VH-VL binders against Cytochrome c oxidase assembly factor 8 (COA8). Designs and how they scored, part 19

Target 1, 167 residues: Cytochrome c oxidase assembly factor 8 (COA8), of Homo sapiens (Human) (q96il0)
Amino acid sequence: APERGAERRDTAPSGVSRFCPPRKSCHDWIGPPDKYSNLRPVHFYIPENESPLEQKLRKLRQETQEWNQQFWANQNLTFSKEKEEFIHSRLKTKGLGLRTESGQKATLNAEEMADFYKEFLSKNFQKHMYYNRDWYKRNFAITFFMGKVALERIWNKLKQKQKKRSN

## First folded at step 16 (VH-VL)

Design jh9 (from jg87 with heavy chain S35E N59Y)
Fold by ESMFold2, fold request of step 19:
Structure jh9 (fold): chain C 167 residues (1-167), chain A 124 residues (1-124), chain B 108 residues (1-108)
Amino acid sequence: as target 1 above (167 residues)
Amino acid sequence: QIQLVQSGAEVKKPGASVKVSCKASGYTFTSYGIEWVRQAPGQGLEWMGWISASEGNTYYAQKLQGRVTMTTDTSTSTAYMELRSLRSDDTAVYYCARDQRYDFHKGYSPFDYWGQGTLVTVSS
Amino acid sequence: QAVLTQPPSVSVSPGQTASITCSGDKLGDKYAYWYQQKPGQSPVLVMYRDSKRPSGIPERFSASNSGNTATLTISGTQAMDEADYYCQAWDSDEDYVVFGGGTKLTVL
């Protein structure tokens, strides 16, 4: 007569990798990396007897994952676009075409590209500082609710144990 | 105030050449490029090519290779576009535009300021 | 060669929101730019880098670019916004620049 407490979630796909967890899984699933954010999504288990506190924790984790996925998808896309813009502007200044004589995509040498990488990191530093701050805030809240859920489960286990002994 | 002032309208016969001028003012001419774009009557914009004001490096649209020559005169802050072997489908308004200098923070646009346009009519 | 497709025309009532689309293969992987051209005038840059607005362009102009579609949005559309609108992107195959075919915005 084991205690209940496993948490399982199933998350709908749009904006998430092609992987979908089994519908009847009793555990969270980690899918393949998303093609835009490069982050692996978690598909959360939703138990039949989920308490209000467990629901709040699950929703907070879901919201945090979506926020994190959106941030990195946007940052990766911005990096790619600005990199191409930089390359095109420098090739244009040199009077060079977008493709070499052999048909390969024209590029800049590593020294020239270093200027781009340095400046991109520098100008995005503040945005990443705000991201780090918000990530810490979210992780602290998640950890706090994880602790509260753990205590709730212990209390329920003790209550069930006392009920069993009194029978 | 940044301005690009182009030469006046031209009427040409098929097989002739036309040379359109674009005089820049209000900025350092040699620090930017000049783009050329044309627009046939009732039609959309068609990119023709680009020239560096400082070194004279050019890049022409593939469609116009061999027929177009772009030059600059830094002493007069003037860009020129010459189109040779004119055909009736070269009838268009020809625009020059400034190529915005790339900046890591402000970004980049190849057409931040435009000239008033020069109508070139090629009639048989 | 890259192709940018725009609807030939869009009609809106004054005060309503106009949306002008620009479609191209993987356009959301590139920066998109928007130009306004009033009859008898030269084009004017109204949006750059997908969603950035040049100084002097009213706040009612906004834009986005995602997937295969860039969209120019004009809220509170006024009669003076009646113009042709062109999208533009980088062409990675042959030429540096490709323009869309243009969209005539009519404010009725």
Scores: ipSAE 0.528, ipTM 0.787, lowest interface PAE 1.6, mean pLDDT 84
Fold by ESMFold2, look of step 17:
Structure jh9 (fold): chain C 167 residues (1-167), chain A 124 residues (1-124), chain B 108 residues (1-108)
Amino acid sequence: as target 1 above (167 residues)
Amino acid sequence: QIQLVQSGAEVKKPGASVKVSCKASGYTFTSYGIEWVRQAPGQGLEWMGWISASEGNTYYAQKLQGRVTMTTDTSTSTAYMELRSLRSDDTAVYYCARDQRYDFHKGYSPFDYWGQGTLVTVSS
Amino acid sequence: QAVLTQPPSVSVSPGQTASITCSGDKLGDKYAYWYQQKPGQSPVLVMYRDSKRPSGIPERFSASNSGNTATLTISGTQAMDEADYYCQAWDSDEDYVVFGGGTKLTVL
């Protein structure tokens, strides 16, 4: 049963992650940085005796990771596309080619590029503000359920000790 | 409302030159650039080059370097494209199109409005 | 030189969804643009920056771009959509603009 993970091949350029953990791992696994988001994904272990609270916590963590990976993959791609378009447009306006005499990609000087970085950050400010708010909201929920799981585990240990004393 | 009106069809001999005009109306001419694109009969679109209406800077397609000159006359809101040393494979419909300057919110679109086209026929 | 490859033709029935592809090396790393050209007319911009729709273009036009392929999608295709369609992208070499070869959409 490959319930803890599976090996597979994935050739999709737009994929978030292609990492495949070992089949019989009993621990959470941290993979290499994703090509697009530059974040390391976690592959979560599913224990045999997972309680409803433990399942809820794991799903919240999985969903939060997927959301975070997609947000940064999309932002990185958008940044790259808009940067290229800005550079090409400014070079065109100056009557310059896309390559230097040495064959390297032409670029703009640091002062010119500062205009792009400033405007990109300003344009995306609200989007990043909403991302930060949603990130904190998600992490608060995760922390809340981590506490509930911890208390549930303590309670179960106490009840198991009391059952042993009576038996 | 926004309109680009081009000069009429022309018939030329090989080795001659042609100059196509593109008169803009309905917008501030000097705030935009003009792109030139051609389309051989039954064929696809081929980019020729670009000119800034305000600064006069140009950038020409590599294939056409040395044979093409683009100019503007801001007093008449008119762009011109001259192609020299004409050959039979220069037979095409020549289009001008408006070039929207880069905007951080809208981005960049080099062809948001097009002229009606000018047929240039090069024949012996 | 950069090359954008389109199928020469696509046929659909009225009301069906048409899909026109545009393939180029790492095309998903660039913004793609789409133009419609009806017989005897000039091209008209129908999609820009991969997936944005200009004012006046019906909502049934949509587009996407990822990997090596951009796709123009026309849902609920109408007879008036019969035209040639061209993709366009920034060139990463000496020229700034490259067009695809065009796709003739036929609505039967």
Scores: ipSAE 0.524, ipTM 0.798, lowest interface PAE 1.7, mean pLDDT 84
Fold by ESMFold2, fold request of step 19:
Structure jh9 (fold): chain C 167 residues (1-167), chain A 124 residues (1-124), chain B 108 residues (1-108)
Amino acid sequence: as target 1 above (167 residues)
Amino acid sequence: QIQLVQSGAEVKKPGASVKVSCKASGYTFTSYGIEWVRQAPGQGLEWMGWISASEGNTYYAQKLQGRVTMTTDTSTSTAYMELRSLRSDDTAVYYCARDQRYDFHKGYSPFDYWGQGTLVTVSS
Amino acid sequence: QAVLTQPPSVSVSPGQTASITCSGDKLGDKYAYWYQQKPGQSPVLVMYRDSKRPSGIPERFSASNSGNTATLTISGTQAMDEADYYCQAWDSDEDYVVFGGGTKLTVL
């Protein structure tokens, strides 16, 4: 039912950059890699009888995925931009063109590029350390709520089983 | 205080050449590049080319290839831009600008300080 | 052959937010820079690396760059902000530098 899919002119751009899971899936679904982050998004299933605790868990997982996708999309773009900036600056200083004789983008040799790679990793070390800390904190919280959901399900089964014995 | 001071305005006839100077002060001249940009009256900015003050390496805009020569004199901290075979559409204000030296934390800013501009008028 | 397209003019009332765009193919994959030029003066760098502000530039200046469009935003626009604004990016094709055509900001 998307409105854009019914129009004469707007057939191609819609849907070329996104993925949708099957309409009646009872499971989480893993989509193709996102263009910017290179991470595969999870499309979370929402059951009909989702408890408040189960809803909280699902929202934590969704928020964590969004946070993780944004972090890597930003890091990948920053890496690409700073790499090109470094290469262009060094080529410009040398008086070299941006293209080789064959028309390919000019690059620096591996020794020169090693300086960029080492400095980029060093410069971003603290940011990645905080990312890892926050990633572990988020996944610890998710695991904690997964345990609470499991206990909730056990208690509900035990209460129902105890009711049957009392009958 | 970083300054780029350019030579004075010039009036030239078509077919002549002009050489604009750009004297740098307040920083280590050989550690930075000098870029040249021009602006025709009432129009936008047009990049002309670049020179390394240390190595003397140059790279010129493709449009101007063969007509422009950029040089430096490190003993006077001065960059020069010479444009040959002048035409009436070369009438413009010519700017020199300094590139901030590449730094892994700050990156690269190709026009951090600008000269005051040099008006070159090509009139027959 | 790279090209950066800017609107030729933008008008705003004093105190309002001005937005100046710069469009180019995959411009969001490159760093964008912004320059302010008042009449009879040299250009001044007002934004670099997409969104960073040099010291001495008021905090009301901000910028972003994504997709095919970079945007310079001036909040609380003042009469002193009336100027021509140019975007600039790396030219990966033939020359190192490309400038946009410029945008005249008028405060009225």
Scores: ipSAE 0.542, ipTM 0.790, lowest interface PAE 1.5, mean pLDDT 83
Fold by OpenDDE, fold request of step 19:
Structure jh9 (fold): chain C 167 residues (1-167), chain A 124 residues (1-124), chain B 108 residues (1-108)
Amino acid sequence: as target 1 above (167 residues)
Amino acid sequence: QIQLVQSGAEVKKPGASVKVSCKASGYTFTSYGIEWVRQAPGQGLEWMGWISASEGNTYYAQKLQGRVTMTTDTSTSTAYMELRSLRSDDTAVYYCARDQRYDFHKGYSPFDYWGQGTLVTVSS
Amino acid sequence: QAVLTQPPSVSVSPGQTASITCSGDKLGDKYAYWYQQKPGQSPVLVMYRDSKRPSGIPERFSASNSGNTATLTISGTQAMDEADYYCQAWDSDEDYVVFGGGTKLTVL
């Protein structure tokens, strides 16, 4: 089996969103978009009486979120680097400067950029397919645990009602 | 084997011009560009400019605008760099290097092959 | 003009790991390249696009680029690795290419 050289993926720095939800909040909070992934992180509420099942769901959601953040942070960084290099190389090939006469950053036309996007997507197609597959798997698992938690909550409510009727 | 062979050392007076040649072999000359970089004695690398071997398009470093001219001869697979109005601070080893075109699949690797360098000495 | 800053010198003992840094504003948002230059020789590309190694470059050479700093790492440094090392990136302002000031690696 050819040793898949561990492509040390330059991990985009995990921009820990500095967003701290209010300590007294009983709700999940949505933070601002992350600088690298452009995804809005969710700060999950931790109830005082969190059940083991609820905890498992929360952890799974958190892990999935972190996975998504990391994927898109890396993807966006790669995209930005490749895009910049493409633009520079294309401008250079044309004998054009990096800046226009007006001092603005030189850009390529829409057609050239369309070609870049097409080729970038083509190159990353398999990566996106794997991402989508794993995304569905993770979300399926989350949904499954959400269902379990919902059932647990219903059951607990029923037990409480029965206890109140017996007293 | 890919090789870039440069012309020999030159000694010039201030105000003179120098023309350095870079003969490419081992690859399709017109499929690549040529970069020029110089290095003053004991100093770092300074980018001078670039030429497309196919189109003849050029881009020169801002500091050298008006003084440098890059050309190619596709028939001989040779690139030329001419520097005019030479000064003492132009004393350096001048390098040519191969520049790849952007490739979506292979990536971009500038300066993947270098010439042996040409010492240009500007002395009164 | 973008400026890439390198330490002027790095010293390492044989067999140890050498680390050479290159710092620049938003360098982590660009691809970094590394060149080795031995005394009296032409530069040689040793790393391209942050972490890619050209054919013929030993596996002991690795590189990374994050934040504002690119790093060239030489594991198990050998006497033959003594050279000047230059980082390079695309310039965003005036020129297409910018080089770092170079780092002299000494193997003690």
Scores: ipSAE 0.795, ipTM 0.929, lowest interface PAE 0.6, mean pLDDT 91

Design mh2 (from mg25 with heavy chain A33T S100T)
Fold by OpenDDE, look of step 17:
Structure mh2 (fold): chain C 167 residues (1-167), chain A 124 residues (1-124), chain B 111 residues (1-111)
Amino acid sequence: as target 1 above (167 residues)
Amino acid sequence: EVQLVESGGGLVQPGRSLRLSCAASGFTFSSYTMNWVRQAPGKGLEWVSGISSSGSRTSYADSVQGRFTISRDNGKNSLYLQMNSLRAEDTALYFCAKETPFDYLWGTYAFDIWGQGTMVTVSS
Amino acid sequence: QSELTQPRSVSGSPGQSVTISCTGSSSNIGKGYDVHWYQQHPGKAPKLLISGNSNRPSGVPDRFSGSKSGNTASLTISGLQAEDEADYYCQSYDSRLSGYVFGTGTDVTVL
């Protein structure tokens, strides 16, 4: 009996929902929110005659997007983990089980959760400050390159018009 | 110290597979695009593949397209190159290379950190 | 694979200036992509010398300078020293290949 060689499907690492836009699209596509970051990924269109400046802009936008995705994915995981630990710790301190008599997940009241949020924000304050700083830096750079690309496109259009008038 | 260390090279027969690894240390690995560059004995440098910081985007040279797969594990600070259907022409020293931080003024991408390389020899 | 064209070898005496050319095409250097330069000593990994046509990373001597005009980039080594004996590679991006491209390499010898 010939052993059917199991084609090991190289399972692409499962994590990032690779929203693949239609191949024939000439536009940027926005995907569904990522399950970890809750951010909508943008699939950037690559024009056939992409200029070096356009490429730089696209790369910067893509890198910034990946940076944001990673930051918020990690932040949300940390938040969820710490929140669960907080809830469990508080319930234990109260002598309460993790489940109610009705079998529902035991929860803390809004006041107790407010303490968690305050503590979490305080603990992560510096991290958020650095994120915001870098966010502004990246967005200013993106805006700057957008300006350069816009000027390049205007210049190219003007040159084309001059060439058409000379012929 | 910022360092890249390649491993997994060796002698293989044509048509076989090999997996290279690159261990990164001394920098935030998950923040940078990583690349593989190879150098055949007594030859110049050849770009092989690149992978974005998150691993969401990959690119390949035409010479390896469809045969090689670049991947990364940011939790392990590791870069990989799965090489399938190896050919004699794939015989080279394989370098792991880190891209420079994005220059916000000029938008330049160079390779600022290199490993020592791992040798892959494909022979019958 | 499309390579950037470099002279095979360049030689000079200590203290002299040598220039290495890197000639591309309309799909790489001529399209306006940046050129980077690397130094490689025998048995060593490449080292970044010049980034973005003319920028020197920290720790690179000022005797190394880069320029670009049209389809050609140039690396100039002024005040050539014995330690500068190495292979030199230019690197850019090629739009047709959708990837990075290296030069053919130049062997610099100090006489």
Scores: ipSAE 0.748, ipTM 0.905, lowest interface PAE 0.8, mean pLDDT 91
Fold by ESMFold2, look of step 16:
Structure mh2 (fold): chain C 167 residues (1-167), chain A 124 residues (1-124), chain B 111 residues (1-111)
Amino acid sequence: as target 1 above (167 residues)
Amino acid sequence: EVQLVESGGGLVQPGRSLRLSCAASGFTFSSYTMNWVRQAPGKGLEWVSGISSSGSRTSYADSVQGRFTISRDNGKNSLYLQMNSLRAEDTALYFCAKETPFDYLWGTYAFDIWGQGTMVTVSS
Amino acid sequence: QSELTQPRSVSGSPGQSVTISCTGSSSNIGKGYDVHWYQQHPGKAPKLLISGNSNRPSGVPDRFSGSKSGNTASLTISGLQAEDEADYYCQSYDSRLSGYVFGTGTDVTVL
């Protein structure tokens, strides 16, 4: 499970780039967590005989991944900026500097930091409401198109069985 | 008002480079796939290149693959086309175009907003 | 290299109906990809007229209609008006090219 916040990770054990799936793969490949969004990118398989409907599903999944990556990358940036703003404003209220005597950034106690987390969630409530609405719309659409693709594949298999028996 | 404005066109010799820009306003630029389409004088439309909403996926027509590079800066609401090793056949009016939102019922994409174009002329 | 074939020109009198064909191949329209239509007046940018074979965007008059069957899509302008004089392009996706393809274009003249 990936950690939230800034982190650094080693490349995959195969020694290849984390975003370079093997050319012989016939399946979707899930890469390591992105540094900025903390989401694992999916590297989508494109079959040689992909139907137009299958392409629509793949594009919807790709667009949803990009939308999700952009949202969480921005949220991580906003979280960091608002955290520093909160700490600065509370230290100013106490008449304290931004640095400790040792030169490290001054911080707040656990109860005060809990106030930040509550304030952050409250400030971003509307943004998260719109994100949740759009997330559900996208996931419903993905499920809908998955059903259409499954039906298309079943009909194609039935036609092939009928063709084999009539030969 | 929703608007796309291209710039960076001009007269250039074969083998040289140009960089086109497209400034977007009046809509959330980072939410949409963007495309470049060109039109040679007196000729029809030709798709050149496309780039996904985040910039992570790009595509190119065979005629420009390896010579042109599409990019975007979502912080500046700008789309770019770096055109290297220009040829006489690249002479055209270059449009930027916005794709429609994914239709969650039918899954169709079309180009709904176009700029007025920037002219690129490649001649000796 | 792959293009969708359209008639070079079509003409009609005001009030008449005209139909523009757009013929592709088994790698584009014939494979089942959607067809879109654009209108371009001289010296102007293209404007989306029909998306997804038959859907009219908001603001497009209902005299414009589209259809698709087999390898061929059609745009029909019923009740032709002077402002309909323009070039018209179809567009689809081509699986062999892995990209968009446009039609050759049709010059519609109102007599």
Scores: ipSAE 0.679, ipTM 0.880, lowest interface PAE 1.2, mean pLDDT 86

Design mh8 (from mg25 with heavy chain A33T Y104F T108Y)
Fold by OpenDDE, look of step 16:
Structure mh8 (fold): chain C 167 residues (1-167), chain A 124 residues (1-124), chain B 111 residues (1-111)
Amino acid sequence: as target 1 above (167 residues)
Amino acid sequence: EVQLVESGGGLVQPGRSLRLSCAASGFTFSSYTMNWVRQAPGKGLEWVSGISSSGSRTSYADSVQGRFTISRDNGKNSLYLQMNSLRAEDTALYFCAKESPFDFLWGYYAFDIWGQGTMVTVSS
Amino acid sequence: QSELTQPRSVSGSPGQSVTISCTGSSSNIGKGYDVHWYQQHPGKAPKLLISGNSNRPSGVPDRFSGSKSGNTASLTISGLQAEDEADYYCQSYDSRLSGYVFGTGTDVTVL
């Protein structure tokens, strides 16, 4: 039985955008779009007196960001690969070369490409459904923790005001 | 089955380097923060290092900062620990540990899966 | 390295309740970071016993319970069984270390 070659899942290299914000920044920084995911990474500021709740929120946001980056990097890679394979396959079937007489990359018409997009979306429908579900779940959680952090901050401000009035 | 399998441990002299590996199976490795935890013989647990799911963020204990490097290959479902400038105090059983899924209500980060460990002995 | 302080050993008879304390500082437990508990049998890997101060993972018996107050967390084992003989470690996060910290460990013996 021929050993089914383990499909090397070409995982997109985790292009750690080494965008380092200025060390003195007290704000979140948005980096340039990642070359694989096309998503802009956010560098989250870490306050010196970060509360456990703030840390949880930050970690959740960071994890969610990484999750999104990985998903879209892989999705874009898969899309690009399958698109290229589709184009090549169709051109071959038509007896056309990969390059035009002018040396340009041969392309398919809009109708043929529409078939590819439809097929790709159909094939990846379940994957996208799970992604969307998890995306909502994560964002709801983030919003929830943002609310908690906001309440904590309000409470801390109130306590500080009370202490200042008592002195 | 969810499993972590450490390897690369052994006997090394002080000042030498060693690379540990952890092979993950039975779960989506790329979705989880991974950690190294060590246990010296007859001693307690000590957190060594952590790496985020993408590998973009790393953290180290002060005891290993500047000497150890945590890395991962999500394509190979593998976690690594490059240990440089090894010391006698680095002698320990090294565990690979997976962080639990984020608790969306409470935000817990516990180590839910552990390997059996790989023994590193640093002696002259 | 700032470790969480645990009693070195705790013993009890079968059916008794034992409590293991885990005392931290204002940079870890006292700051409000969650505490997790692990059970480790001799020659075995640690097993998650309690997460998030009091949450019991699936497959962990209900005789194990966790609590947290101030800078101290507690693991209670009710109805102690022979199989509960193990080392127990608390774990939290320390803001000064910017990393995870474990307790010193507690050896639980069943008499």
Scores: ipSAE 0.797, ipTM 0.931, lowest interface PAE 0.7, mean pLDDT 91
Fold by ESMFold2, look of step 17:
Structure mh8 (fold): chain C 167 residues (1-167), chain A 124 residues (1-124), chain B 111 residues (1-111)
Amino acid sequence: as target 1 above (167 residues)
Amino acid sequence: EVQLVESGGGLVQPGRSLRLSCAASGFTFSSYTMNWVRQAPGKGLEWVSGISSSGSRTSYADSVQGRFTISRDNGKNSLYLQMNSLRAEDTALYFCAKESPFDFLWGYYAFDIWGQGTMVTVSS
Amino acid sequence: QSELTQPRSVSGSPGQSVTISCTGSSSNIGKGYDVHWYQQHPGKAPKLLISGNSNRPSGVPDRFSGSKSGNTASLTISGLQAEDEADYYCQSYDSRLSGYVFGTGTDVTVL
């Protein structure tokens, strides 16, 4: 029994609303936001006779999605961790506990929290600059290969029309 | 500086299991697809399995599908191969290999960094 | 298990050129998948020699060159040197197997 690559699949039958495209679909599908990255994953369509160029494009898009989701998942976790550490540090400086008399988490006012947001942005400025650079490089490459695939598909359509005429 | 170091090989009986590890250093492990490639004594190279940078996509050669499981722990810079139901034909030197960064113009990925391998011998 | 055929051995004198063929099928090289080449000295790990059919990674001498046509890829070693004595493997992707495939390997001997 042939295997369609190692990409994990939803167990649902084809064409159901379990985020699985119909068999006749030739397009990718976009799923709900990932819990950690807040990004919507693309569920990639694999054509029946995927060409090597089409495979290159699909792999580039899949790797870019994984890279993007890993970056934002890490940034979201770092943001949450550093936010709590900042609050706890400032509460300790004020001589306050981590929880109020009612049992709720103690927090800081908006002006105090603005200090956190400034510090976080400053610490992560270079990471976000490198992310933006790499994001643009990847998306430019994806667009470039999408153009190559489009030209390949046009040529193959014309070749198949020529084959029909010659038969 | 850039290194892949395999471990966990040994002599086992058919039907038994082994778990191979590959420790990565000198590069951002979580950015790259990783692969296992094996080489039977006196024979050529055979691709075994691959895993995407996040671990979300895996692939296997037909000869090991259903018996081997590739995994990674990006927090520990480590790649793993769980080998179950071992057979005599699985006897080989097992390499881990890193895929190269994508080539912007041509979009190819090659295995640019290899470990020295860990020997797995399956004999009755 | 390998789908790519290479000659078992190739030999040449120092300074000569040798060419190693790598022949596949319509599901791999013939379909248009890239071919990569690896050099393996005895007791050592493989080393990437040629990527993307013809591209030479940094640190690989320019006497190594690659090409691809139809079902066949070729690795040429010009100006053969003693250090080139090793095993050489081609690699591609196979759409029927949905996986990577290696060649049978070629033992290059320097006379």
Scores: ipSAE 0.621, ipTM 0.849, lowest interface PAE 1.5, mean pLDDT 84

